# Designs tried in a protein design chat: VH-VL binders against q0atu2. Part 95

Target 1, 119 residues: q0atu2
Amino acid sequence: MLDKKARIRTSREYRNVFEKGKRLSGRFLIIYYVENALDNNRFGFITNKKIGMAVIRNRIKRQLRAIVREYQGQVKNKHDIVLVARAGIGKSSFEGMEKDYIAIMKKAGLFARNANKID
Key: E = the ipSAE of ESMFold2; O = the ipSAE of OpenDDE; V2 = 0.75 times the mean of E and O plus 0.25 times the DockQ between their complexes.

## First folded at step 4 (VH-VL)

Design sj1 (framework fv_recibokibart; at its last look DockQ between E and O 0.12; V2 from the best seeds 0.00; counts 0 for: pae O 10.4 > 2, placed apart)
Fold by ESMFold2, look of step 4:
Structure sj1 (fold): chain C 119 residues (1-119), chain A 121 residues (1-121), chain B 108 residues (1-108)
Amino acid sequence: as target 1 above (119 residues)
Amino acid sequence: QVQLVQSGAEVKKPGASVKVSCKASGYTFTGYYMHWAKQAPGQGLEWIGEINPNSGGTNYNQKFQGRVTMTRDTSISTAYMELSRLRSDDTAVYYCARDKYYWESLYFDYWGQGTLVTVSS
Amino acid sequence: QIVLTQSPGTLSLSPGERATLSCRASQSVSSSYLHWYQQKPGQAPRLWIYGASSRATGIPDRFSGSGSGTDFTLTISRLEPEDFATYYCQQYGDSPLTFGQGTKLEIK
């Protein structure tokens, strides 16, 4: 659903975000983010085994990818962003995850285009 | 072996600033987030904020936003918390505490000894 | 923000008795992000229980933690003299990080 160019792929890329970036914790998500040297954004997604079985973790990852895709055009360029699903996320609705994502991204100052349109 | 040693007690007048230091030893300083907390006399603990010592990136409790600045010097493994425009209700013990900055930590396994800041008129 | 309310504020008991300390959250918190600290006068807090139920290194097995959702409990099965202190719960299930106001466990 996201282009290959917009994905964080390797362990080293993930490690860079965790080691060099900032962290913000929401109700269902933690984001880690850092400026990159590319001309685009990249997104990564992590679910812990404590979330649940693989089926549940895969469903959550699909939902988070869909949310990110919906708003990717409003994200400031040149950032690597990792979304970490928190243990309580399995009790959330899609809309709950989306609201949490919007709130965290606003707090991080990562929305640029159409800032007034993002609720 | 892990040790967080804070600077000594401070006495300040209202309106002044204070900068508390926290020197880390016995571990890789840049491998853990550093947090700061406040404990007023006879009261509980209140979180002030955190810093990633690798990048210098910070996240502050909204209640302290605008008055607090957290910094670090990686060459001497030291974190700093500066609180400005001091008021009498800023009189408290201030603690530094570390957490693993991998996304699964989020609790404080080691604490500094605390720094008493007294704001008196 | 998530408010943690501890009860009772003060608990007066004798050595050998069982202590039950409560921490109630204003909204649901995953047990993974609920932690307990012990603090004695003039000292920094010490990690005691993490993830609601896991004892930190060196913590005696008379201490146990449990709970989920909004209700969490710290239990001491048989009090020893060294257990009299103030206990705080802490959450990072949502920002900002918050502590409960503390339960002072004092000798009767």
Scores: ipSAE 0.061, ipTM 0.744, lowest interface PAE 6.5, mean pLDDT 88
Fold by OpenDDE, look of step 4:
Structure sj1 (fold): chain C 119 residues (1-119), chain A 121 residues (1-121), chain B 108 residues (1-108)
Amino acid sequence: as target 1 above (119 residues)
Amino acid sequence: QVQLVQSGAEVKKPGASVKVSCKASGYTFTGYYMHWAKQAPGQGLEWIGEINPNSGGTNYNQKFQGRVTMTRDTSISTAYMELSRLRSDDTAVYYCARDKYYWESLYFDYWGQGTLVTVSS
Amino acid sequence: QIVLTQSPGTLSLSPGERATLSCRASQSVSSSYLHWYQQKPGQAPRLWIYGASSRATGIPDRFSGSGSGTDFTLTISRLEPEDFATYYCQQYGDSPLTFGQGTKLEIK
């Protein structure tokens, strides 16, 4: 998993991202992102009941963490980023999730221009 | 140049299966998702699903879930869409389309010529 | 799913006239994920406008796309004979991907 310092952990931290951050919607994900005053990025993950049963929510969360970890090195630093899973994500493939994540992150300008999708 | 060439027209009976092929050329086949769309006679377009040619991963429209299977053969840069338990309302032209991943957008930049599938008793 | 409703269903105009095609989404769609395709009888669809307002390669500048949220428009400033076709809007913002039912632009 992500290093503890790379995780949004408190309600206050989440609230800050939602209130001050920008919002972008993708196919399976919504991201909220805002600059932080740190030297690293922090990620948060939200899966609610509309996604499905707890076992599905947990699976989705694990998959999203894996995706974020995989592309962490390509993300511009000094950002707090919250990923909110959309209702349809539970029936998506891992590859579909990954594709959507990359698309949204590029749209947000959080990836370097030369960042490439790993198919 | 990029080309998507689909297999020929098919005539099937209800309950049968049909497998349409889409051969890609002019680009790295495994580098782009492939989509399939349905267009009934005189009607609009309907998205069926997508496949990652590299991994084989798929996402299907729930409307077709359980009846559609998308596969690929990377050795010949060919994607396949199989539809089973055919019924009359499956009669349509089926298209493959390449997924373009460009910057902040995703769209279909190249299409196959289409394959007519006719289902009749 | 996101339903895209195009209007009008059929648009009858003459060459030289201005054409305005509408695409309304049942819920908000990012402009980056709203596209237009042109299709002529017996042919496959062709990408025409992507990201709501960007013309695909080779598309004349008489075509323009605009809109945001739930309302999008494709405009042809001065119709040419080759412009008469069916135009579909499409969203890539949510699963399943969906198309509008199309607007048939026919010659008056």
Scores: ipSAE 0.006, ipTM 0.656, lowest interface PAE 10.4, mean pLDDT 91
ESMFold2 (binder alone), look of step 4: mean pLDDT 92; pTM 0.939

Design sj2 (framework fv_recibokibart; at its last look DockQ between E and O 0.03; V2 from the best seeds 0.00; counts 0 for: pae E 6.6 > 2, placed apart)
Fold by OpenDDE, look of step 4:
Structure sj2 (fold): chain C 119 residues (1-119), chain A 121 residues (1-121), chain B 108 residues (1-108)
Amino acid sequence: as target 1 above (119 residues)
Amino acid sequence: QVQLVQSGAEVKKPGASVKVSCKASGYTFTGYYMHWAKQAPGQGLEWIGEINPNSGGTNYNQKFQGRVTMTRDTSISTAYMELSRLRSDDTAVYYCARDSYYWDSLYFDYWGQGTLVTVSS
Amino acid sequence: QIVLTQSPGTLSLSPGERATLSCRASQSVSSDYLHWYQQKPGQAPRLWIYGASSRATGIPDRFSGSGSGTDFTLTISRLEPEDFATYYCQQYGDSPLTFGQGTKLEIK
């Protein structure tokens, strides 16, 4: 589980990222990211009702948190990053989600090009 | 390090327009809103407005609405503030300031050196 | 708009004394949105206190901020010569953003 300091928790914090950040769309994910004035990264997660029932949304959120946690050490510091799940993510495998995350983070320049799964 | 460097002093006549520039460096220009503030001689600070360098979206103080235009050129990390229909009470030092976010606070963490605009007949 | 009223307008003190600066808001402002800036003649303002009570980087611990709701205070426990300047409070809670009129801290 992500440390509390690594979480975007308030509506204001989310709005700040959406308003001031950059947007990139992947196959299953949209990321909004902006530099922060902190010494750490913060992550937020948005799951839309279009994804499916609550149990599905919760599953997706858990999976995304797991992915973010696994790769957080490879992400460039001082960023607020919000992950928005796209409607098609409900039909995606965990591996598919992970691949999409890595690709979009690399494209954003937030992830090293040679970033691999952390053991 | 973060730096905001503004254009030089201007002298204008009433009715004219002035365009002040603010060149940013040391950070991702599009990642932070840019604000502008006015400070008349011997007076306090007044917020003019803000611009999102990423989208170009702006929000202005209604006091300046209709006379102020904020723009940016992302290719050179430069923000602009244009004030038209100048009058004598527009004489002031104008500052650009970077909007910053720390935890749950938003504030101006870096300021330009200021640009004096003098309006006189 | 939220009006910030600072008092006193001018504060004349000597080095070593305690300074208390007040900022009153016309309506309630979250402490997260109330900030203080220091400005010296011929210079741009500098962030001094953010979130009502947090010192900006490099700000000495003799400076402290407190308050909530409509009443905020900047305190300097023991004035140093370099502390004499104008201090502005500012709210970032509502549009338009607004500043207090400033308190000029001058040497007696």
Scores: ipSAE 0.024, ipTM 0.647, lowest interface PAE 6.5, mean pLDDT 91
Fold by ESMFold2, look of step 4:
Structure sj2 (fold): chain C 119 residues (1-119), chain A 121 residues (1-121), chain B 108 residues (1-108)
Amino acid sequence: as target 1 above (119 residues)
Amino acid sequence: QVQLVQSGAEVKKPGASVKVSCKASGYTFTGYYMHWAKQAPGQGLEWIGEINPNSGGTNYNQKFQGRVTMTRDTSISTAYMELSRLRSDDTAVYYCARDSYYWDSLYFDYWGQGTLVTVSS
Amino acid sequence: QIVLTQSPGTLSLSPGERATLSCRASQSVSSDYLHWYQQKPGQAPRLWIYGASSRATGIPDRFSGSGSGTDFTLTISRLEPEDFATYYCQQYGDSPLTFGQGTKLEIK
C-alpha cells in the first residue's frame, strides 16, 4: 500500500500532471509525469472503463499499486506520476504489467542510473 | 474552428538544416499534444515524434533521435520541427497533427496542410 | 516496434463494388489503438475510423471497421467515386507509433 502522502488525490493534482508533464506509452500502461515542489514522489492511477467492470478495474489498480510500492525506492524523488491502465491490460499478467512499468520508467529516466532491482 | 497552418516549401542542400512551423488556431494550443510525421514522395507516413506544447517536453521516434528538435512558442500558438544534417532521403512532405484529447486512444483528429522539403545537390 | 502490413498494396475496383482492406500487425494490438485514415493526392490525411470500428464525424455508414489481435479490416460496402484514395492504418498500442504502408484504392 502507498501511504496518503504518496498519493495524488484531487482532480486539480491529476490535471496538473496531464497539463504540465511529459508522457510515455508502453504496451499496458501510459505514464504521465512532472516534477513537483515536494520532497517526495506521488502516484496516481487511472483505469479505462473498457478494461471491464469496477471489480476488475479495482484489481488492476491494486496490482499496479503493488508494483509501484516494490520499486518506489528506485524512483527519483520530487515527481508526480500518473499511471494510466490501457485497454489491453486486461489480457496481461502481473509480471507483464511489472515488466512494462520498469521499461517505461527507465525510458523516462525516472529510475536512478544504477538501480539494482530493475528487471 | 480548428486549423493548423504550416510554413511554405523549402529547398535545401545536403548537410543543411530545416525548421518547419505549424501555427494552431481555434483551440487551446497548450491543451493538446502536437505530433510530426514524414511522407516521402510516393511513400507512406512515418511518425517523427511528439511535443507537449505546455511543458515543451518531447518524445522522438528512435530513428530520428539526434537529428530532430521539436519546440514551440506558446505566445503565438506555433509548433516547430527542426531536422539537421539533411540528406537526400529527407526529401518529403512533413505534417503536423493534433493529438486527440483522450489519453488512451491517441489518434490524429486535425492535420496541417503539409510542408514539402526538397534536399538536392 | 509494431509493424503494420496492409494488403493489397493496390486494389482496383469499380464503383458499386465491395472493398475489403486488410491491416495486419506484427504483434497483438488492442483494437482501441488501431485507427484508419484516408488520403487523396496533394491532401493531408483525414481521420476515418478510430478504435478499429468507430467512424469519425461525417463518415458514411458504408464504411465499417473490424478486427482484433493482429488482424484488422476496413470494409466499404458499395464503392462511390469519392471513395477512391489511399487508406492507412495506424497503431499506438506500443511505442513507437506506426502506420501501415497504405492501400491505394483505384478505379478499374
Scores: ipSAE 0.077, ipTM 0.738, lowest interface PAE 6.6, mean pLDDT 88
ESMFold2 (binder alone), look of step 4: mean pLDDT 93; pTM 0.946

Design sj3 (framework fv_recibokibart; at its last look DockQ between E and O 0.05; V2 from the best seeds 0.00; counts 0 for: pae O 6.1 > 2, placed apart)
Fold by OpenDDE, look of step 4:
Formats: C-alpha cells, sequence, structure tokens
Structure sj3 (fold): chain C 119 residues (1-119), chain A 121 residues (1-121), chain B 108 residues (1-108)
C-alpha cells in the first residue's frame, strides 16, 4: 500500500512520535503526529486486540492504509503520523473511516481546510 | 434502496473463463467491501473473496487463489469476479454480497440475485 | 480454517412447533462475528441474525439467537409457514470466512 519510506517501522520511531508528538482523538481514530527531518511523511498504524480477531485487525489496518495512501498527496510534508484505531472503528464503514480521517487530519492542521474527498 | 444486480447465467466449457458482474446501487459503492460466494447445486455457501472497491485491493480464499480475479469499475459501481480454468465442480450459483460494519460486527446485509455458471463439456 | 458444523442437517417440523438449530465451531468465535442467514429455494441468502443474537431488520421476534465460544443456537419459538427454509451460520472472525453446511427446516 505504502512505500517503505512512507512507513514508520521501528519501535524507536513509534516511541518518538508518542513522546514528542501531539495527540488528537477522532470518532474512530486517534492520531499522534510530529514533525520529522525528512522530505516525506511517514505513517504508522496500530490496531489493538480489543478491535477483534487478527483478520479484523488486519482488515482495519489495510483499510486505513488505503485511506492514507489515497490522501497522502494532500497531507503537509515532513510529518510522522501514527494512526491508532479505536474500538468503535468496527462500527464504521470504510466511508465512515475515511470521513473521520479527513476530519481529524484537518483538525490537526495536516490537511488544508479546503481539502476534499478524492473520489 | 440498496440493490445488487448480477449478470445473467453463463454456460462455459472446461478450461474457459467466466466473468460475472455485480452492479451496485442505492449506496456509495466505494464505501463498502464487496464479497463473492459460491453455492454448488444443492450445497452450502463458500466464500470466494473480497474486494475493496475504493482501492481495488483484494483478499481471496486460498482455495480459489490463482484462478479468481476480482475487479471493479467505480464509474459504474460494478464489481467483477472472473474465474479461469473452469472445471465441472465450478458449476454453481455465484453471489455478490455487500459487507456491512455495524456494532462491532461484520456481515453481509445485501446480496445479489445470483448468477448460475454451468461448466460442461 | 474455522469449520462450522450445523445440526441437524434436516429438521422436519410442523407449524406451531419450536425449532432449535445448532451451529458448532471448530474453534472459538467471538459472538460479534457469528451470523445466521435464511435461504429459500431459488433465492439469495438473507441476513437473519447477526452478532449471534441480534435480529436483522424486519425479522420477527419469534426468532432468537444465542451462544458463545464454539456453540451457537438459532431458535424459532413458534414456527410459521414462511419460516421453512435453509438456515446457514457464518463466521467472520477468521480468514477464510466460512459457512456452516446449513440446516434445512422442512414442513413435516
Amino acid sequence: as target 1 above (119 residues)
Amino acid sequence: QVQLVQSGAEVKKPGASVKVSCKASGYTFTGYYMHWAKQAPGQGLEWIGEINPKSGGTNYNQKFQGRVTMTRDTSISTAYMELSRLRSDDTAVYYCARDKYYWESLYFDYWGQGTLVTVSS
Amino acid sequence: QIVLTQSPGTLSLSPGERATLSCRASQSVSSDYLHWYQQKPGQAPRLWIYGASSRATGIPDRFSGSGSGTDFTLTISRLEPEDFATYYCQQYGDSPLTFGQGTKLEIK
């Protein structure tokens, strides 16, 4: 879904985001975000066991990666962003997740206010 | 209202391919995964796979992996399932079904009317 | 894969009687991911019970679902003529998704 360079992969990288980043909670997502020293954004994804069985967690993760990939061109550069799926995410359609992502990213100032859904 | 309308019955020879379509209406096509299921005559249901209409990403039952290809055309809200190298035991009614998220559950809330595919020499 | 075994294969009853359909999983399935579908000849399956115990929209209250772990049950308190059909359980807890082989509820 995403290039390796666009992924947060190490525990150290995740820790850095959690410790130094800002936190915002949406309906289905919590995002942690911090500026990085790179020329690109990196994304991390966390799905806890409370969400469901492994197949469900993996599905949610795939859905979130798809959403992030589709909108990555609209995200301000030089950020590490970790998406944490909330327990209620299983109640949402893919469209619902997408809307929540857009909303929270706008709230975080990572999207332009006039950013629109890409069909 | 949500509707899934599938293409008509097909008759194929062994070794051939078949492509079944499922046209969705009444909802945002890209907002829900689409699943496909197989039901042989007088038998139960078997899950074939799923597709994310938004991204085009797929997940197949390993039993069908290598022979099944799921695609979609978002411009006409249509999902496709292609099954190749057909054999007699592929004779079945094939259904598309919409994936629903609700109250921590995932299930198929709407189904197409089914498409009979007959494979005979 | 998770195998769902339904019993009995065929259930012959008369209108007004109580029907009990069983679905046993080869391994534990979260109640949230166990569902029931009804299918009549020549028709597509229809969602009937979701999350083990929740009736789908429009489903009469004579239908009820229960169970957890590996044992699930669909109960019809008092059979109506329109209830005679094949019922399938399904799990969405693990890949691949799987269905039971079905229980055919037929009129005696």
Scores: ipSAE 0.022, ipTM 0.669, lowest interface PAE 5.4, mean pLDDT 91
Fold by ESMFold2, look of step 4:
Structure sj3 (fold): chain C 119 residues (1-119), chain A 121 residues (1-121), chain B 108 residues (1-108)
Amino acid sequence: as target 1 above (119 residues)
Amino acid sequence: QVQLVQSGAEVKKPGASVKVSCKASGYTFTGYYMHWAKQAPGQGLEWIGEINPKSGGTNYNQKFQGRVTMTRDTSISTAYMELSRLRSDDTAVYYCARDKYYWESLYFDYWGQGTLVTVSS
Amino acid sequence: QIVLTQSPGTLSLSPGERATLSCRASQSVSSDYLHWYQQKPGQAPRLWIYGASSRATGIPDRFSGSGSGTDFTLTISRLEPEDFATYYCQQYGDSPLTFGQGTKLEIK
């Protein structure tokens, strides 16, 4: 669902975010984020085997991608952002994941200010 | 062997600052988060914050925001925690502790021996 | 923030007895992010149980951890003299990282 340009694709790209980035932990997600040298954002997704079987982990990844796509236009540019699904995410609803994402992205200062928004 | 060796005890007056050091050995310093915790006399543990020693990026407990600064010197594998505008209730033992995994470990497998900071007038 | 409430505050028992230490979270915490530490007077804390139920290296099997959601327990099946210490639970199921206030396990 994300544009190919908006995806973190290689092990080197993921490692750069983990090594050079900041992290913030929410209830269901941890985000790692670092400024990049591009004109766009890139997103990566990691699920832990403790979350469940592969089908469950893949569904969670799809749900997180959908959430990220919904809000991608509000994210400040030039960031590589990795979403790590926490073990407890399997007990969350889609709406719970969405609220957690919004809260942690605001806390990280990654949402751009728009007219009539409260941050 | 992993070791975290902290600086010695300090006595300070209210309003002063203190800077505690934590020297790491026996592992790759920049590969693990470093955390700091406070333990007031006879009390439990309170998390102060964390630093990514490779990037220098920090995340502080809101309770200490504005008074705490965490830094590091990677050339000597040493983390620092500075607490400013000291109050009497800052009297405590301060610990550094290592976060086992770089991105989702979230528990402390090694701790420094602690540094007693006494704030008295 | 997630508040961890440990009970009892002090537990007075004799060697050979069973100890049960409770840690209750104000919000649900994944078991993977709930940990226990032992601390003796004048010493730093030591990792004891991680992920609610996994013993750290070298920890005797008389120690067991259990629980999920908001309720977690550390059990010592038969107390040895060296087990008398203060035990803390810790979570990072949500930021900020927090500890319980501790349970002091002391000799009767």
Scores: ipSAE 0.337, ipTM 0.801, lowest interface PAE 3.9, mean pLDDT 89
ESMFold2 (binder alone), look of step 4: mean pLDDT 92; pTM 0.941
ESMFold2, look of step 7: ipSAE 0.242; ipTM 0.776
ESMFold2 (binder alone), look of step 7: mean pLDDT 92; pTM 0.943
OpenDDE, look of step 7: ipSAE 0.022; ipTM 0.677

## First folded at step 6 (VH-VL)

Design t1 (framework fv_dusigitumab)
Fold by ESMFold2-Fast, scan of step 6:
Structure t1 (fold): chain C 119 residues (1-119), chain A 121 residues (1-121), chain B 111 residues (1-111)
Amino acid sequence: as target 1 above (119 residues)
Amino acid sequence: QVQLVQSGAEVKKPGASVKVSCKASGYTFTSYDINWVRQATGQGLEWMGWMNPYSGNTGYAQKFQGRVTMTRNTSISTAYMELSSLRSEDTAVYYCARDLAYYETSYFDYWGQGTTVTVSS
Amino acid sequence: QSVLTQPPSVSAAPGQKVTISCSGSSSNIGDNYVSWYQQLPGTAPKLLIYDNDKRPSGIPDRFSGSKSGTSATLGITGLQTGDEADYYCGTWDSSLSAEYVFGGGTKLTVL
């Protein structure tokens, strides 16, 4: 699970990422990301109503958190990153979401070449 | 400049189908959902459904399930809403609206000018 | 017909303030953010407020929104004749498989 310090918690912090950050779209995910002044990365997760009912949105959020945790060690430090799930994510497999996440993070330049994913 | 431009007014007989278009410009068409909302004369706003231009996925209001189809043509940045088995109570102004789903919210930030559909015998 | 309840009309004099209410349930307003839309006669609706209390660029600060529990309110201060319009609240409803629902609309008259 992600440490409490690694979570974006407030609407103000989410707003900062959306207003100042860069945007990159994948098939199932959009990421917004900006460099922070901290010594660690922070992640936020947005699953809007169009994905489906609360049970589906909660499942997607849990799966995205698991994916982010697994690859935490590969992410360049000092970034605030918000993952926004697209409507179609509800029909994706876990592996499909993982593949999309890796592809987006690599394209954004957020995966360090010499870092290892968390086993 | 963001614009949504809809097709012109239609007059249809009961039992016919109507297909309304909504041409987007000034932004990346596939990055925002299109919603359809109608309004009968002197009545309130009624949501019909959403369509994701990237995936083609849709979600329809239960009231219109089985009668409405929402599609798009990404090569011309155009969304379509087709309503079949028309009845007199389908007489309304039909709007398309852009859905900014960047947060854990959805709201309609830009609207088309509306298309009047009249169903009469 | 509408899922969300608004008063059908409100009125006030120029320069005064008015509040428009929007009442729902735990599956809509209680669970989701609320937006407000202004519709001038013969025109398409225009976004006034999103995320309960945020204004789009170009909307003056005399328009404000708030939400408490299962109800939301739109506040308008310094009323102008150009504010005469229908006002609609809107939000998502989880109980309807994520359908968007509107209030019945409130006609604002500036006397």
Scores: ipSAE 0.014, ipTM 0.609, lowest interface PAE 7.6, mean pLDDT 85

Design t10 (framework fv_dusigitumab)
Fold by OpenDDE, second read of step 7:
Structure t10 (fold): chain C 119 residues (1-119), chain A 121 residues (1-121), chain B 111 residues (1-111)
Amino acid sequence: as target 1 above (119 residues)
Amino acid sequence: QVQLVQSGAEVKKPGASVKVSCKASGYTFTSYDINWVRQATGQGLEWMGWMNPYSGNTGYAQKFQGRVTMTRNTSISTAYMELSSLRSEDTAVYYCARDLDYYETSYFDYWGQGTTVTVSS
Amino acid sequence: QSVLTQPPSVSAAPGQKVTISCSGSSSNIGDNYVSWYQQLPGTAPKLLIYDNDKRPSGIPDRFSGSKSGTSATLGITGLQTGDEADYYCGTWDSSLSAEYVFGGGTKLTVL
């Protein structure tokens, strides 16, 4: 599980990211990202009804957290990043989700230059 | 303003391949997926697949798996859709469309003018 | 057959109201937002409604959308001759490996 310090937890924090952050869309994910005043990154996850039933949403959320954890150390610091699941993600493979995450994060320039295991 | 301009009409023989182009302008080409939708004469819209211009990743409808290839040339902001092993049933107008996804959902907000592909012996 | 079901045709006189239904299932309309597209004769489709009930810029408020359960509805009030066109609903379907699906289309005739 992600460290509590690495999690966006409050509605105010989410709103701040949505209002002030940049937005990029991948195939299965939309990310909103903005610099924070902290020394660490924080991640938020949005899995709403557009991606399916609650059991699906919860599964997707768990998978996304796993992906974020895997690459957490390779992400540029001082960012709040919200991952929004797009429609159809429920039928995507974990690998597909991972690739999409990597692609969109690269597009956003959020990976460090020395990042490894990047497709 | 956002524009998608497609290549001209094509006439092909059965078994041949056709490659339709879609040139985008008025926005950052690599920021939005390009979808392809076709419409046979007098018929409805049929989704074929999506292509992400940044990564080149694609997702095709099962119906066209193995027969369709969606690519892009980012240097000229152009997307391509190639359909092989053409048959008469592939006669249709083919559209490219930009996929816009906000927080809530995804939809096609801009469309090309369409490319007529005729497959006949 | 299309994954989403629309009536093949609807008709009404100018000034009247028409509704076009779009029926699906839990895996598409039930769990996803619906978009509507207008296709005038001989032209490419145009986005008419998105997110069930939202209008893009330039779309008059005569056009409305709604969704309930596994069905969506397009409403057109104050029907004009220029509204004569084909209308398609569309959405993503999670049961088809994240495929986008359209309705069969509805031909609107202005009498």
Scores: ipSAE 0.017, ipTM 0.666, lowest interface PAE 6.6, mean pLDDT 89
Fold by ESMFold2-Fast, scan of step 6:
Structure t10 (fold): chain C 119 residues (1-119), chain A 121 residues (1-121), chain B 111 residues (1-111)
Amino acid sequence: as target 1 above (119 residues)
Amino acid sequence: QVQLVQSGAEVKKPGASVKVSCKASGYTFTSYDINWVRQATGQGLEWMGWMNPYSGNTGYAQKFQGRVTMTRNTSISTAYMELSSLRSEDTAVYYCARDLDYYETSYFDYWGQGTTVTVSS
Amino acid sequence: QSVLTQPPSVSAAPGQKVTISCSGSSSNIGDNYVSWYQQLPGTAPKLLIYDNDKRPSGIPDRFSGSKSGTSATLGITGLQTGDEADYYCGTWDSSLSAEYVFGGGTKLTVL
């Protein structure tokens, strides 16, 4: 369950991530990400009309939120991250989307499996 | 600098197939979807479909479903659009265009120069 | 027939202002962002406006866009002869397999 504080909610906040953030693409997902000045991470989810009708877009959004929630403990702190669904994501399995998410987050250097630095 | 460079003009007979190429440079080819759009002489723009170069997935306009195939070769950063069972009505300029995703929308930020396909006998 | 409706032509003199309309429905323009493309004679289309009202780098502020309800408008002020072109609106129309739809195009003549 993503806490309300962990969600990007306003169009202004989304546009800030798109305009100032870094972009990295995966097979089914694109992420835009930028460091924030908060104590926590925030996630946004975009399924534009090229994905399909509202029922399909809403299903993809729910599945992506579930994936993000499952792995939120592994994400480096203080980032705003927007997930954008790519054309064809509706043809992917849940497992396929999950694997793509993990791969792209690792490639971006956003996964911190070791949250605790001893030194 | 982003560029999409298309193959040269083609002249085909009715019933033949044509395969147009679109070579990308100046960016990571697999990071942006490619769309194909055509324009018959003196007519407007008509969207044909999209292709995701990372996954290979495609979506086609219903009008072209069954006659169009969109593919890519990631090793040479090239997208392809093949149209079969050509008719005189398929005489047009065919464009590839790069799809840029931005806050709940996407649009075509760079276009190829176009490939003229003439179908005649 | 095009899914989005534009006037086939508009004309104005250099230095004047022109507006080009684009009419759709609730399933396309009414619920999505609109882009505009400029096509100079003999050339490929070029992105002119995205996200209803935003300009790519290099597009002068003489070009503006807006959207109200199921219609979008492209505005051009301070017309120059180099603006003579075909202008197309475009947007996604969601379905089981989404399609991008264009307006029929508007030929701008600068006399």
Scores: ipSAE 0.756, ipTM 0.903, lowest interface PAE 1.2, mean pLDDT 91

